# VH-VL binders against b1a7s3r263to410: the designs that were tried, part 48

Target 1, 148 residues: b1a7s3r263to410
Amino acid sequence: VTIVYDTMHYSTQKMAHEIAEGIMAEGYDVEMFFLHEDERSEIVKSILDSKAIAIGAPTINDEPYPSIGDLMYYLKGLRFERTGIKRKAVTFGSMGGKGGTPASLGKDLGEYGFDVVDTCEVYYVPDEEENKACFKLGQKLVEEAKKI
Short names: E, the ipSAE of ESMFold2; O, the ipSAE of OpenDDE; V2, 0.75 times the mean of E and O plus 0.25 times the DockQ between their complexes.

## First folded at step 19 (VH-VL; framework fv_ponezumab)

Design r8 (at its last read DockQ between E and O 0.80; V2 from the best seeds 0.00; counts 0 for: pae E 2.7 > 2)
Fold by ESMFold2, fold request of step 20:
Structure r8 (fold): chain C 148 residues (1-148), chain A 117 residues (1-117), chain B 112 residues (1-112)
Amino acid sequence: as target 1 above (148 residues)
Amino acid sequence: QVQLVQSGAEVKKPGASVKVSCKASGYTFTYYYIHWVRQAPGQGLEWMGRIHPSGGRTKYAERLQDRVTMTRDTSTSTVYMELSSLRSEDTAVYYCARTFGSYFDYWGQGTTVTVSS
Amino acid sequence: DVVMTQSPLSLPVTLGQPASISCKSSESLVYEDGNTYLNWFQQRPGQSPRRLIYYVSELDSGVPDRFSGSGSGTDFTLKISRVEAEDVGVYYCMQGSHYPRTFGQGTRLEIK
């Protein structure tokens, strides 16, 4: 399972770690990518080799984080609906205002050929309940991916 | 609780290779990048490269790209940095460091490598 | 490569007095994600570097509040409001916005 994130003040990274814990609790390994550190081509290769992905980014000025947009544009061009596999996806993120990035990313991924199973969004830093929700999101992603 | 423990000091001849280990504990090894930074005697810090343990992905400083290899062993939570074709200029203290985001939040104790010609 | 230039390189300070260290980058450190990846480290003699400040101005856990960071774009400053004996060491700025990651040449802080 491939997890890709951008982050502000570490909140989205913490969510990614909890999602990974949920996935690993189901017996699957994860490959983690931070958009600032990794090349887009490496990320896309991992996504193509995966049945399930988790994509996260914070909301900045009520818009998706700019660097995630480049990845999403590339995913659009690959026409995943034509690959013969409808990969499962979840989206996640932190917000400082109105939020909405996970939902927006999910809508886009759906249009690109992914089956978006669920989303998770927290205010600033995830609390204990929100950490549990992220953990469960990882479990749910695996449960849905097994149906492929 | 987060700890990065490096292998001991090494003395090498020019032309040899050195392999330094960095064992991580106190956190989930596969969630964080590990970088390598070196410091020649009386000099500042030089970034060498980094690896992400979850996939073994590496990126190296261009100056060192043809001589450095970084690997990891997830079963022992250990990262390795190997530097080949050693020169006297490679004499330095070598550090591993973990990042949270892009910030180096924990450093190893350092490994002194001496290349004696 | 982004060049990080610190000044002064040597900083003798009287105990209890303020200290200020400048760090200038050859390129903007504002990354595509809107973050500025400028960090400060302290290295005491014979020790590994110690984390101080990230994202220009955020103090790392356990760092005394007499330390502060500021700046934007290409110009950054580390300040110590009142220098204590334990502050002796070399201070480095580092940029994480561009590959390769690069460090300033270091500023040696010492008590007069």
Scores: ipSAE 0.489, ipTM 0.806, lowest interface PAE 2.6, mean pLDDT 85
Fold by OpenDDE, last read:
Structure r8 (fold): chain C 148 residues (1-148), chain A 117 residues (1-117), chain B 112 residues (1-112)
Amino acid sequence: as target 1 above (148 residues)
Amino acid sequence: QVQLVQSGAEVKKPGASVKVSCKASGYTFTYYYIHWVRQAPGQGLEWMGRIHPSGGRTKYAERLQDRVTMTRDTSTSTVYMELSSLRSEDTAVYYCARTFGSYFDYWGQGTTVTVSS
Amino acid sequence: DVVMTQSPLSLPVTLGQPASISCKSSESLVYEDGNTYLNWFQQRPGQSPRRLIYYVSELDSGVPDRFSGSGSGTDFTLKISRVEAEDVGVYYCMQGSHYPRTFGQGTRLEIK
């Protein structure tokens, strides 16, 4: 499973970690990418090799964190619907206001050929319950991926 | 408590290789990047590269990319930095450091590598 | 590579007096996400480096508020309002916006 995230105040990173915990709890490995550090080509390669992905970014100015943009455009061009499999996806993100990034990313991924199974969004720093929700999101992703 | 514990001092001859280890504990090993930074005696800090333990992805300083190899062992939560074709100018203290998000938050104690004929 | 240039390289300071270190980058450190990944590290004699400042001006946990960072684009400054004996060491700026990551030459702060 590939997890890709960016983060501004590290909340989305924390979410990514919790999602990873959920995935790993189900006995699956996670390759985690941080957009600030990793090459888009590496991320895309991992996604292509994955049946399931989790992509997350914070919301800023009521829009997805800008750094996620180039990756999304990259994915758009790859025509995943032509790869022969319907990959499972979840999206996640933190917000300081209205949010909307997970939904936005989910919509796009859906258009790109992914089966977006669920999303998770937290306000500011995730609390214990929100962490649990992220954990469960990871588990759900795996459960759906098993159907492939 | 997060800790990065590095291997002991090394003395090598020119042309040899050295492999320094960095054992991580107190956190989930596969979630955080490990960077390597070295410091020659009386000199400044030099970034060598980084590795992400999940997948083992690496990025090296171009000056060192032909000689440096970073690896990880997830079973032991250990990152390794191997530097080959050692030169006298490779004499330095080598540090591993964890990155939380975009910043270094924990450092190893350093490993002194001495290259001398 | 982004060249980080610090000044001064040697900084003798009288106890209780302020100190200021400049760091200039050869190119803008504003990243695509809008953040500026400029860090300041302190290295006391015989110790590992310690981060003081990140994101230009964010004070790391446990760092005294005598330390402050400022700047933008290519020009950055670390300030110590009142130098204490424990502040002796070498200070480095470091950019995390571009690869390879690069450090300034270091500024050695000493007590007069």
Scores: ipSAE 0.913, ipTM 0.958, lowest interface PAE 0.5, mean pLDDT 96
ESMFold2, look of step 19: ipSAE 0.475; ipTM 0.805
ESMFold2 (binder alone), look of step 19: mean pLDDT 91; pTM 0.898
OpenDDE, look of step 19: ipSAE 0.903; ipTM 0.956
ESMFold2, fold request of step 20: ipSAE 0.464, 0.471; ipTM 0.796, 0.804
ESMFold2 (binder alone), fold request of step 20: mean pLDDT 92, 92, 92; pTM 0.907, 0.904, 0.906
OpenDDE, fold request of step 20: ipSAE 0.910, 0.907, 0.907; ipTM 0.957, 0.956, 0.956
ESMFold2, last read: ipSAE 0.469, 0.458, 0.390; ipTM 0.801, 0.794, 0.760
ESMFold2 (binder alone), last read: mean pLDDT 92, 92, 92; pTM 0.908, 0.906, 0.910
OpenDDE, last read: ipSAE 0.908, 0.908; ipTM 0.956, 0.956

